# VH-VL binders against q8vl04: the designs that were tried, part 8

Target 1, 152 residues: q8vl04
Amino acid sequence: MKKQERQRYIKRLLSSNEIERQEDFVKLLRAEDIDVTQATISRDIKDMQLVKVPSATGGYHYSMPVQKQMDTEKKLKRTLKDAYVSYATQDKFVLIKVLPGNGPALATLIEAMHYDEIFGTLGDDAHVLIICKSLAMTLELQQKIQRLLSDH

## First folded at step 21 (VH-VL)

Design aa4
Fold by OpenDDE, look of step 21:
Structure aa4 (fold): chain C 152 residues (1-152), chain A 122 residues (1-122), chain B 107 residues (1-107)
Amino acid sequence: as target 1 above (152 residues)
Amino acid sequence: EVQLVESGGGLVQPGGSLRLSCAASGFTFSSYWMHWLRQVPGKGPVWVSRINSGGKSTYYADSVEGRFTISRDNANNTLFLQMNSLRADDTALYFCARDSSPGEGTYYFDYWGQGTPVTVSS
Amino acid sequence: EIVLTQSPVTLSVSPGERVTLSCRASRSVNSYLAWYQQKLGQGPRLLIYGASTLATDIPARFSGSGSETEFTLTISSLQSEDFAVYYCQQYQYWPLTFGQGTKLEIK
């Protein structure tokens, strides 16, 4: 499994579980037939800059860095608003047209969001191609895009 | 036979709250995404919210985001819609509907309940 | 949003007749179109998805055709139980949208 895909999975796990230990990530991923070592998870945790936060029942669990995510989202929103031209969809594909020079940066920001809807992202000078995991995910990604564009 | 039965509708004042329920039977409830839609008489349905099979992922229409909460109890085959800060324009017949595909959402709906009426009026 | 315009608004027909209902999209929705039947006092029932695929347990007299912006629901021979309101729905673009419906009533 690719690192980015694995990290999106980790983000999804965090959104649906209170994960206390690195070993728990390994167990959860292996339960999904994803072969991963604790060392790999450790690297991902560092790369993703996961933080431990207090649990309601005591102890700690891993969480996404809220501030960093907020900053990334703000930057994404700004970049998208400044560069956006149009978008269209076909099946699982979302094609965003942007002003020249903005494709790569936008693609990078989208990738950094680790959206669960996204299988992969490519960017050229004036386009971002997003490949979603399903038709439903394509629709929901549209919702995200629209909300970013509309100051929702 | 697949059955969906909504309940919990009624008359409420603006700013009030209601909790809708949908009792599901005749299928593996926990395998399907579930949706709420609403319909004003004489008009087409409008999508309101969805929840995935596990109940951990939810989406909302812009018009209800922050006010409505969709949830589910898979052990009891029940879907819920908590509606807070209700407005007059929330008045409609509310349907629970099953997403057509098990495990994966498609956003077309193969089974619907009969609906429960919600009226928001002062 | 995608606007789905159905025509006619109302259609008076007799049992046994061939019925054709139209749904026009304001922009292409490819084949991501569903048709529903809604009888009075009931929730909608899925008839067609993917523009032309018959849903489970739907009589063969129902069929869907079309793509992009023009879609048609056909009932080859109308039965007494088919008098209802029919809706089209697109699921290509967010937000999801339904047509305003076509009412089939008895002549």
Scores: ipSAE 0.835, ipTM 0.939, lowest interface PAE 0.5, mean pLDDT 94
Fold by ESMFold2, fold request of step 22:
Structure aa4 (fold): chain C 152 residues (1-152), chain A 122 residues (1-122), chain B 107 residues (1-107)
Amino acid sequence: as target 1 above (152 residues)
Amino acid sequence: EVQLVESGGGLVQPGGSLRLSCAASGFTFSSYWMHWLRQVPGKGPVWVSRINSGGKSTYYADSVEGRFTISRDNANNTLFLQMNSLRADDTALYFCARDSSPGEGTYYFDYWGQGTPVTVSS
Amino acid sequence: EIVLTQSPVTLSVSPGERVTLSCRASRSVNSYLAWYQQKLGQGPRLLIYGASTLATDIPARFSGSGSETEFTLTISSLQSEDFAVYYCQQYQYWPLTFGQGTKLEIK
């Protein structure tokens, strides 16, 4: 079986399963009549640049790089909605006020999104300070924040 | 002299599509962010979308996200707005506008066209 | 969403008069406030940005002032070509918003 064809099956498995261990790929591929070695799977994981992301059940599972960003976004949205109080802007700064104890976690989640608008993010106990790259990007980042706060 | 000329407006049924064009002249088009705005008669303009100088970054108002697509052709100095799944509340005069500063956006607009009307009704 | 409230809605004046138009923001927008002129059948024309900076090629009779929530546009000696609708616009908070307009008409 060709490498590209096998990797397409691996993508399909990732979209339908939370796979925590490399040997689980081998077992799931065998269920589809595809025999591969764990060495082959290890090379595929490297070639596809698969990442491990936190599972809802604890531990980690494999994901495509795009899927990792989606998992982080869902966590950011939930955490922001739970802690959010208000925000204000000044020049290139966006200051988000949050319930005490939530600033560092939110700052970390925002940094993990790698938003192009952001130069840097700092969090203290009850605030997240976002420094943007330009005045226009400060305005545009607000749309992202507002969408994270929306229900759908 | 800066000139912006919109075209492609018309009458369309709800759910239909239109493609607006904006011909630009008198400035280095590829150096500027470009915007679409719309205006219902008797009301202030409402911002719709923008595209950066290189055409790689786009932003949309929430009311049009997923339905409208902004694009540009820097070789031919033309801005576009593809409007799909049109609704009655998309009815307005649509303006092409230049962002006031080259190189990065300001979100105030120094030159606008005369507008092209879009009417969505059954 | 920032609401910009312009007053008066309509102003009837004669050429040569000094005209002052107001724009009030529902929240401080610092100095990120622009003014536009729109004549019948035309697109808007930028007059002022940054609350008080005159745009290029705009006559010196136009000036802007104010900050935070209260802004004014002044025309020191009204000319016949100045009859139009005037809009303010803020660009500090998403979404950017325009006022409802002030119609300046000949008495």
Scores: ipSAE 0.732, ipTM 0.892, lowest interface PAE 0.9, mean pLDDT 91

